VH-VL binders against RecQ-mediated genome instability protein 1 (rmi1). Designs and how they scored, part 3

Target 1, 235 residues: RecQ-mediated genome instability protein 1 (rmi1), of Schizosaccharomyces pombe (q10160)
Amino acid sequence: MNQTTTLSTELTELGVRVQNRWLQSLLDYLAKKHSTGANTTPQLVMQYLVASDIRESTTSEGAAPYIVSEQHNVRIENTMLLQIVRVREIGISIVNQLEYLNDLEELKKLKGQKVIRLVHDESGDEEQNDDDGLTEAQDAVQKGSELKKMCRLILEDSNGQRFWGLERKPIKGIQLSTKLGTKLLVKNVLVRRGVLMLDPNNTTILGGSIEEWDKDYFPKRLIEELKGELSKTKA

## First folded at step 13 (VH-VL; from z2 with heavy chain H107L)

Design q6
Fold by OpenDDE, fold request of step 16:
Structure q6 (fold): chain C 235 residues (1-235), chain A 122 residues (1-122), chain B 112 residues (1-112)
Amino acid sequence: as target 1 above (235 residues)
Amino acid sequence: EVQLVQSGAEVKKPGASVKVSCKASGYTFTGYYIHWVRQAPGQGLEWIGWINPNRGGTKYNEKFKGRATLTADTSTSTAYLELSSLRSEDTAVYYCARGLYWSSSYLFFDYWGQGTLVTVSS
Amino acid sequence: DIVMTQSPDSLAVSLGERATINCKSSQSVLYSSNNKNYLAWYQQKPGQPPKLLIYWASERESGVPDRFSGSGSGTDFTLTISSLQAEDVAVYYCQQYYSTYTFGQGTKVEIK
């Protein structure tokens, strides 16, 4: 069996239906990167998959079988692979969200300044891998946004169909700081008035992001978007 | 072996259009993006745009929007660049290049065509 | 648009000596989520298309000699040829692919 076929089968078992062409391209890349015949594992492929645009990397088999916006009281039995386009908190006032996000931005600035200062003062000889400090700061920003009540999502499937998802129950990992392009597996989901009713039982977070969407979005662009929404509500 | 073979040199008058072809072989054509880059004589490299042969999606450098048209024929594994309203400053070697796209990010170019000289002269 | 600036514009180096080319981006091309620098180096010989040398700032393309190395992060990058060979005479370009695609102006490497 061709390595591509085997991997594709294994990924399908994980609920991800990968396009063969995408997988082949990835394998070609990995072959270039790894001079040593390191065996490409499904887990490794998944790491790249969650960083991909599913419109390019996955088949339509994981897409919504219907025009979601036109559906009412329909249960989609198909396991769908979706990516998050936008996250909105709808259970908290925009004003309170802005306050929170501004505070986060200030904290980020302060941390950045401290890191720069620490790098300048430790001009001593030890090449400490600066890579760990940036990752910790990023993790701290991701862990810190406890401001969550109920999120509304714009979701996109592999066909490029966009539709709403609404949390009926809080899903851990879905919050304002959730990376745009995060991949979700949604199964047995009820659609009401064109909206997916999301809960922890029907929604699994795979992770990842779409760089083009996620870059410099949180919190700066989010703040701008929320300010824009606030201004429209006052008009 | 991955190969990108471009069409031959073109001489055009100002205001005319040129269409350059890039035939791909040795790989799955729809698995990679085709980028177009030009290089004026004695100058650097300028990115024009990319096409996704799979869906026909394109992205252009703003500088070329409205004048450049990228197309791809999956049946022949051939990409095309058409540039209209040619000017003297469009005189350049035009390259097609294979771009990796396994992530949502733009990636580097690993294979290049041999280039096509387009000369725009009155 | 991210502007890429190379230095020097031209470099003459003796055979067997080290050649160093610098590239600076107007903005960081480091993506924090994957800690990768979206920077490539290309070699272009006269009458030939560019050839990929380095990607992700420091990874060598297959078939590229070990004497070529890339380093740097964020906004400052360096291509090093540890021991210049006659076949290394070319123009070298840095490229960012972090946001759209832009190239440095090129550095001509010649033998002294």
Scores: ipSAE 0.341, ipTM 0.750, lowest interface PAE 2.0, mean pLDDT 89
Fold by ESMFold2, fold request of step 16:
Structure q6 (fold): chain C 235 residues (1-235), chain A 122 residues (1-122), chain B 112 residues (1-112)
Amino acid sequence: as target 1 above (235 residues)
Amino acid sequence: EVQLVQSGAEVKKPGASVKVSCKASGYTFTGYYIHWVRQAPGQGLEWIGWINPNRGGTKYNEKFKGRATLTADTSTSTAYLELSSLRSEDTAVYYCARGLYWSSSYLFFDYWGQGTLVTVSS
Amino acid sequence: DIVMTQSPDSLAVSLGERATINCKSSQSVLYSSNNKNYLAWYQQKPGQPPKLLIYWASERESGVPDRFSGSGSGTDFTLTISSLQAEDVAVYYCQQYYSTYTFGQGTKVEIK
């Protein structure tokens, strides 16, 4: 009967504690678009929720239970809904990361430019032995893959508390190009030295973004941020 | 029925401050942003800023940062614009408007208050 | 800031004729993640506050007559009044909401 109560219950079963005032605002909007609010599904609500700011769209019941930065060797058993504020690669030097990002930017320019040339088809062995002069950045661009070893995240909960998350094992979908505001479900996570120890077993990527954070961020603003961080860390 | 009812016209001297109120009714006040927009006589519309009544967060047009203060009182469902160090060019009709809540980005304004004329004269 | 430029500044149209208002943004207001144009149109009748007509560039707000339509994408947008009526005398504003909020300078529509 009560549409918001039914939807809230269904969303809680998916691990999301939706804020009723946010849900009512969404349902009012959907009714104005001549959408049937009575036929609104939890899946449709999730589409809007992953594009939202969870500080507005979810309740504290999905937040961290304490000040994370002050904890060591504790386990948060509850499921938390978190959003990614920043992604940083810590297993590769900032210089190599800047090289990678600049190479991606140059590649985008070439795709936008028409290049006229004569090409000959050469068939043969292009393998070279023991050629390891390429940097990690050059390798990633050549292979068409993401530059990644190990990411550290700035995460935020529904109360606006921000804390670090460290990728202990590669989590598919976490890389430099991950959209800011991407939503994560994190369950049964170990906290060490104030940092969440993330792995594929305790982390589910829901996707999404926060538009104000992510618009025009990757790669240009990331490049600017990394340059700033490099200048502050040089002696 | 959604309504935004603003306080009455004001006449101020240069250098003074003004505080305009916007009382909301017919909806959940903490479920929407309140925006402020002004319109000088015979001129177009200029966005001043927004307040999130739920969290008290604000954002300002850089032109007004430092002079404008947006507040909200959830117990009375009322938003306020205070503008300090008034100048003659601040003479305008000041509107409050309701902004949609469900998105993490900027949205359009679906309801507007009737406007409050603020006149700044020496 | 994204600058919104409307043309013409004023327009006189006979009753029953078409009125066309253009709006150009200095940057694209199309957001690739949802493929929506962050553009709205408002009507302001004399002595009244603005009223929302169109959002997402082309979607009519509830209660807005079918004679109002919006079109365009990216940087170029159009508001069309297919058959002007006397009650349509107003100033019309476009507004971007892609990055903060800016309005066009307005287009005054009058009966010829």
Scores: ipSAE 0.499, ipTM 0.779, lowest interface PAE 2.9, mean pLDDT 87

## First folded at step 14 (VH-VL; from q6 with heavy chain L107F)

Design n3
Fold by OpenDDE, fold request of step 16:
Structure n3 (fold): chain C 235 residues (1-235), chain A 122 residues (1-122), chain B 112 residues (1-112)
Amino acid sequence: as target 1 above (235 residues)
Amino acid sequence: EVQLVQSGAEVKKPGASVKVSCKASGYTFTGYYIHWVRQAPGQGLEWIGWINPNRGGTKYNEKFKGRATLTADTSTSTAYLELSSLRSEDTAVYYCARGLYWSSSYFFFDYWGQGTLVTVSS
Amino acid sequence: DIVMTQSPDSLAVSLGERATINCKSSQSVLYSSNNKNYLAWYQQKPGQPPKLLIYWASERESGVPDRFSGSGSGTDFTLTISSLQAEDVAVYYCQQYYSTYTFGQGTKVEIK
């Protein structure tokens, strides 16, 4: 059996239907990287899959079977593989979100400055590892999770159809800092007025990102987007 | 073996259009992007754009937007660059190159065509 | 657009000696999520297309001799030829592919 066929079968058992052309491209890359002919495992492929654009890496079998925006009070029984295009927090004011994000940006700058100082101060004085700044930044990211109430998502399937997802209940890992292009498995989901009703029981986070979307997005571009939204609501 | 074979040299007048071909072999054509890069005589490399042969998606350098058109024929595994409104400054060797895309559109170029000289002269 | 600047423009090195080429980007080409530098090095000999040498700043392409190595992170990168050979006479280009694609102006390596 061709390695591609075997891997495809195994991935299907994991609920992911990969495109053969994508898988071949990946295998070619892995062959370049690993001169030692290391066996490609389904788990390894999954690591790359979650970093891929599912429009290229997966088949339409994992896509929405309908035009989601036209559906009302319909349950989609099949498992869908989706990727996050955008995340919005709708349970917190934009002003409060901006305040939080600005604080994060400032912390990031401070951390960057400390790293630069640490690189320059290779002069011999044993100054105390203020481990406190890294812990504060980690705490700030954790604080972001504490601010979460309810998120609205723009989701995309393998066919490129985009539609809304709304959290009915908070899903752990869905937040403002969630990487764009994060992959989700959504099962047995109810559609109301063209919106997927998401909860922890029907939504599994696979992880990953789309690099093109995620690069330099959080928090800087998100702040800009939120400012833009705020200005439109005042007009 | 992966190969990209380009069409022969072209001589054009200012204001004309040129179409360069790049035939791919030795791999799954729809599994990679085709990039186009040009190099003026004695100058550096300039990226023009890429095409995804699978869906026909394209991205252009803003400098060439509106003048460059990228196309691909999956039946012949051939990519095309058409450049219109040619100027003397467009005199260059034009290269096609293969790019990976399994995670994003932004990857290095692992295989190159031999290049096509396009001369724009009055 | 990210601007790539190489130094020097030209380098003459004796056979068997080390050649060092620097490349600086106007912006960081390090992606924090995967900790990869979106930087490549190419070799171009006269009358030939560019050839990939290094990708992800430090990974050597298959078939490239061990004497070629890439290093650096963020905005500052270096291509090193540990022992220059006669066949290494070429122009070398750095490339970023973090945001669109841009190249350095090239560094000509010659034998002294």
Scores: ipSAE 0.468, ipTM 0.784, lowest interface PAE 1.5, mean pLDDT 89
Fold by ESMFold2, fold request of step 16:
Structure n3 (fold): chain C 235 residues (1-235), chain A 122 residues (1-122), chain B 112 residues (1-112)
Amino acid sequence: as target 1 above (235 residues)
Amino acid sequence: EVQLVQSGAEVKKPGASVKVSCKASGYTFTGYYIHWVRQAPGQGLEWIGWINPNRGGTKYNEKFKGRATLTADTSTSTAYLELSSLRSEDTAVYYCARGLYWSSSYFFFDYWGQGTLVTVSS
Amino acid sequence: DIVMTQSPDSLAVSLGERATINCKSSQSVLYSSNNKNYLAWYQQKPGQPPKLLIYWASERESGVPDRFSGSGSGTDFTLTISSLQAEDVAVYYCQQYYSTYTFGQGTKVEIK
């Protein structure tokens, strides 16, 4: 078997259906470097693949088998390779998410450090207890942890179909700071009312990003997008 | 051996259109993007856009949106640039160049065509 | 658009001597996630199309002689020709590919 067929077979065993023309282009590039071309492994190819756009790098065999938004109570047993287009926290108010992101940005700047005003309200208004995002934002910044309760994702397959994914249980590595274009392997996933029901048992994070999407996105462009979403909610 | 061969020089009047071809050989045409770059006389290089010959997808420099059209014919391994509503400022050498396919990021151009002079004169 | 500015606009160097070309970008072209500078250098000899010399700021393209080297990071980059030869008479361009594609205005290298 030639090198591309061997690598493609090995990648398929990992759940990835690589596009041959993409793989050949990568191998041509690596061969120019000499030291890599003779020792190309599936692991090395995977490093480049997770940094790619799967619409170009993978085949439709790893895509959703139908129009997901039109389905209810079906299970996709096959393994799909998907990329994250957007991440949204839906268990915490947008206002509290904005406070968190602004506080992180200011903390990162030396000049903004002394203007950070984190109000920790342990005995505040009981009506505000339904909006625990404010206290969780303050706690996350103080602890240096990610702000997270429950994420909704926009996912994309190799055919460019976009659909929703909802965390049923927290998946480690999915949070507001997750890079756009992060690759996921999803298998045995239930579709409810056009939404993939994700959990740690059916979702494997491969990592990566799409540089065009992710450069300069977190946190500045995310803040802009959340402000836009908040203004539509308030209108 | 990678080669990009472009069509011959053109002379046009303002308001006309021009179509420049770029025939690729020595590699898998659908495995790489084709970029177009121009160079006005005595000036530097200016990127026009790219086409993905496999999918037909395109991206344009905003300066040329609405006037430039990029196409490709995979059966002949040929990419085309059509520029409409020509102005005297469009007088330039137009190059096609090959860009990498395997990455989702912006990339440099490893092979260039010989160039096609387009002269726009009243 | 990221503006690329080269200096000098023209350079006359004796055969066998060192030629140095500078390129400055209006914003950083270093992507911190992979520590790569999205910067290339091209050579354009009279009457010819541009030819790739250097990519990722410092990596020499296959077939490019050892006398060509690139250095720098972030916003400031240098192309060095350690021992100028007659065939090196050309205009040299830097190009960023961090955010779309823009080129420097060019530096003409001539034999003194």
Scores: ipSAE 0.458, ipTM 0.756, lowest interface PAE 3.4, mean pLDDT 86
Fold by OpenDDE, fold request of step 16:
Structure n3 (fold): chain C 235 residues (1-235), chain A 122 residues (1-122), chain B 112 residues (1-112)
Amino acid sequence: as target 1 above (235 residues)
Amino acid sequence: EVQLVQSGAEVKKPGASVKVSCKASGYTFTGYYIHWVRQAPGQGLEWIGWINPNRGGTKYNEKFKGRATLTADTSTSTAYLELSSLRSEDTAVYYCARGLYWSSSYFFFDYWGQGTLVTVSS
Amino acid sequence: DIVMTQSPDSLAVSLGERATINCKSSQSVLYSSNNKNYLAWYQQKPGQPPKLLIYWASERESGVPDRFSGSGSGTDFTLTISSLQAEDVAVYYCQQYYSTYTFGQGTKVEIK
């Protein structure tokens, strides 16, 4: 069996249906990194998958079977692979969010200054472990202090259909700081008035991001967006 | 072996258009982006844009928006750059290059065409 | 646009000696989420297209000799040729691909 076929099959078992061309491209990249194709695991591929645009990396089989915006009181039975386009907190005032985000931005600036100072002093030979793994570690530090009540998401499927998702119950890992392009598995979800009703039972976070969306977005661009929204509400 | 073979040198008048081709071989054409880069004589490298042959999606350097058109023919594994309203300043060697693609639009260029000299002269 | 600035513009080095080229970006090209620097180095010989040498700031392209190495992070990067060979005479370019694509102005490496 061609390595591509084997990996594709294994990924399907994980609920992800990859496009062969994307997988081949990835394998070529990994080969370039002197990673013997023999060591490519489904788990490794998943790490790259969650960093991909699912419109390019996955098939339509994981997409919404309907025009979601036109559906009401319909349950989608198939497991969907979705990516987060936007996150909004709707349980907290925009003003309070802005205050929080501004504080975070200030803290980041302070930390950045410290890191720059530390990098200047610790020119020690730290072995750059080639851990191409998305360091989940940075997300862990931000998890503790985030004000969260209820999030509304803009979600996108592999076909490029965008629709709303609303948390019925708080989902751990969904918050303002959630990386744009984060991948979700959504199964057996109820659609009400064109909105997916999300909860911890029907939503699994796979993680990842789309770099183009996520780069320099949080908190700076989010702040700008919220300010814009606030100004429109006052007009 | 991965190869990008470009069309021959072109001489154009100011205001004319030029279309340069880049034929790809040795790999799956739709699995990679094609980038276009130009280099004026004795100058550095300037990125023009990229095309995704699979979807036909494109991105342009703002400098070339409206003048550059990128296309791809998947049946022939050929990418095209058309540049309109040519000026003397557009005199350069134009390169196509392959960009890897798995996560984002932004990747380094691992293979290059041999280049196409476009001369714009009155 | 991120501006890339190389230094020096020209470098003359004796055969077998170390050549060092610096590249500075106007903004950080480090992506915090994956801790990768979106920086590449290219070699261009006269009459030839650029050739990829280094990507992700420090990863060497296949077939590139071990004497070539890339280092740096954030905004400051260095290409090092540990022992200059005659075939290394070329113009070297750094490239960022963090946000769109921009190149340094190039550094000409010659034999002294």
Scores: ipSAE 0.418, ipTM 0.754, lowest interface PAE 1.6, mean pLDDT 89
Fold by OpenDDE, fold request of step 16:
Structure n3 (fold): chain C 235 residues (1-235), chain A 122 residues (1-122), chain B 112 residues (1-112)
Amino acid sequence: as target 1 above (235 residues)
Amino acid sequence: EVQLVQSGAEVKKPGASVKVSCKASGYTFTGYYIHWVRQAPGQGLEWIGWINPNRGGTKYNEKFKGRATLTADTSTSTAYLELSSLRSEDTAVYYCARGLYWSSSYFFFDYWGQGTLVTVSS
Amino acid sequence: DIVMTQSPDSLAVSLGERATINCKSSQSVLYSSNNKNYLAWYQQKPGQPPKLLIYWASERESGVPDRFSGSGSGTDFTLTISSLQAEDVAVYYCQQYYSTYTFGQGTKVEIK
């Protein structure tokens, strides 16, 4: 069995159906990094998958089976792989959100200044091992209690269909700071008036991001977007 | 072996259009983006745009929007750049290049075509 | 648009000596989420297309000699040829691919 076929099968068991062309492209990339094909595990592929655009990396089998926006009181039984296009907090005033985000931006500036000072003093050659996985987990833990009540999401499936998701109950990990392009598995979800009703029982966060969307977005661009929304509501 | 083979040199008049081809081989054509870059004589490199052969999605440098058209034929594994309303300043070597696309991020160009000289002269 | 500026414009180095090319970006090309610098180096010989040398600021492309190395982060980057060879005579370009694609103006490396 071709390594691609084996990996595809294993990933399918994990509920993810990858495009063969994407997987091949990834394997080619990994080969460039002198990673022997023998070291490519489904888990490793998943790490790259969550960083991919699922429109390119996955098949339509994980897409919404319907035009979601046209559905009412329909339960989608299949497990969908979705990616987050936008996150909005709708349970907190925009003003309060802006205050919070501004404070975060200020804190980031302060931390950046401290790191620059520390790097200048420690000329020690410690080989920072590229444990890419640990840094993402550490960033998730250091994210203090973000202001969260209820989020509305713009979601996208592998076919490029975009639709709304609304939290009925707070889902841990979905917040304003959630990376754009974060991958979700949504199963057995109720659609009401074209909106997915999301809760912790039907939504699993896989993680990841789409770099093109996420780069320089939080908090700076988000602040700008919220300011824009605020101005429209006053007009 | 990955190869990008471009069409031959072109001489065009101002206002005309040129279409350059780039035939890809040695890899899955739909698994990678094709980028187009030009280089005026004695000048640096300028990115024109990319095409995703799989879906036909494109992105252009704003400078070339409206004049550049990128297309791809998956049956022949060939990408095309058409540049219209040619000007003297469009005289350049045009390159196709392969870009990795395992993520939605921008990527570097790992393989290049041999280039196609397009000369725009009155 | 992110502007890439190389220095020097031209460099003459003796055979076997170190060549150093600098590249500065007008904005950081470091993505904080993955800690990668979206910077590449290309070599272009006369009459040839550019050839990829370095990607992610410091990763060497397959088949590229060990004498080529990339370093730097954020806005300041360096391509180093530890021991210049005759075949290294070329124009070198840095490229950012953090936001769209832009190239440095190039650095011509010649043998002194």
Scores: ipSAE 0.404, ipTM 0.760, lowest interface PAE 1.8, mean pLDDT 89

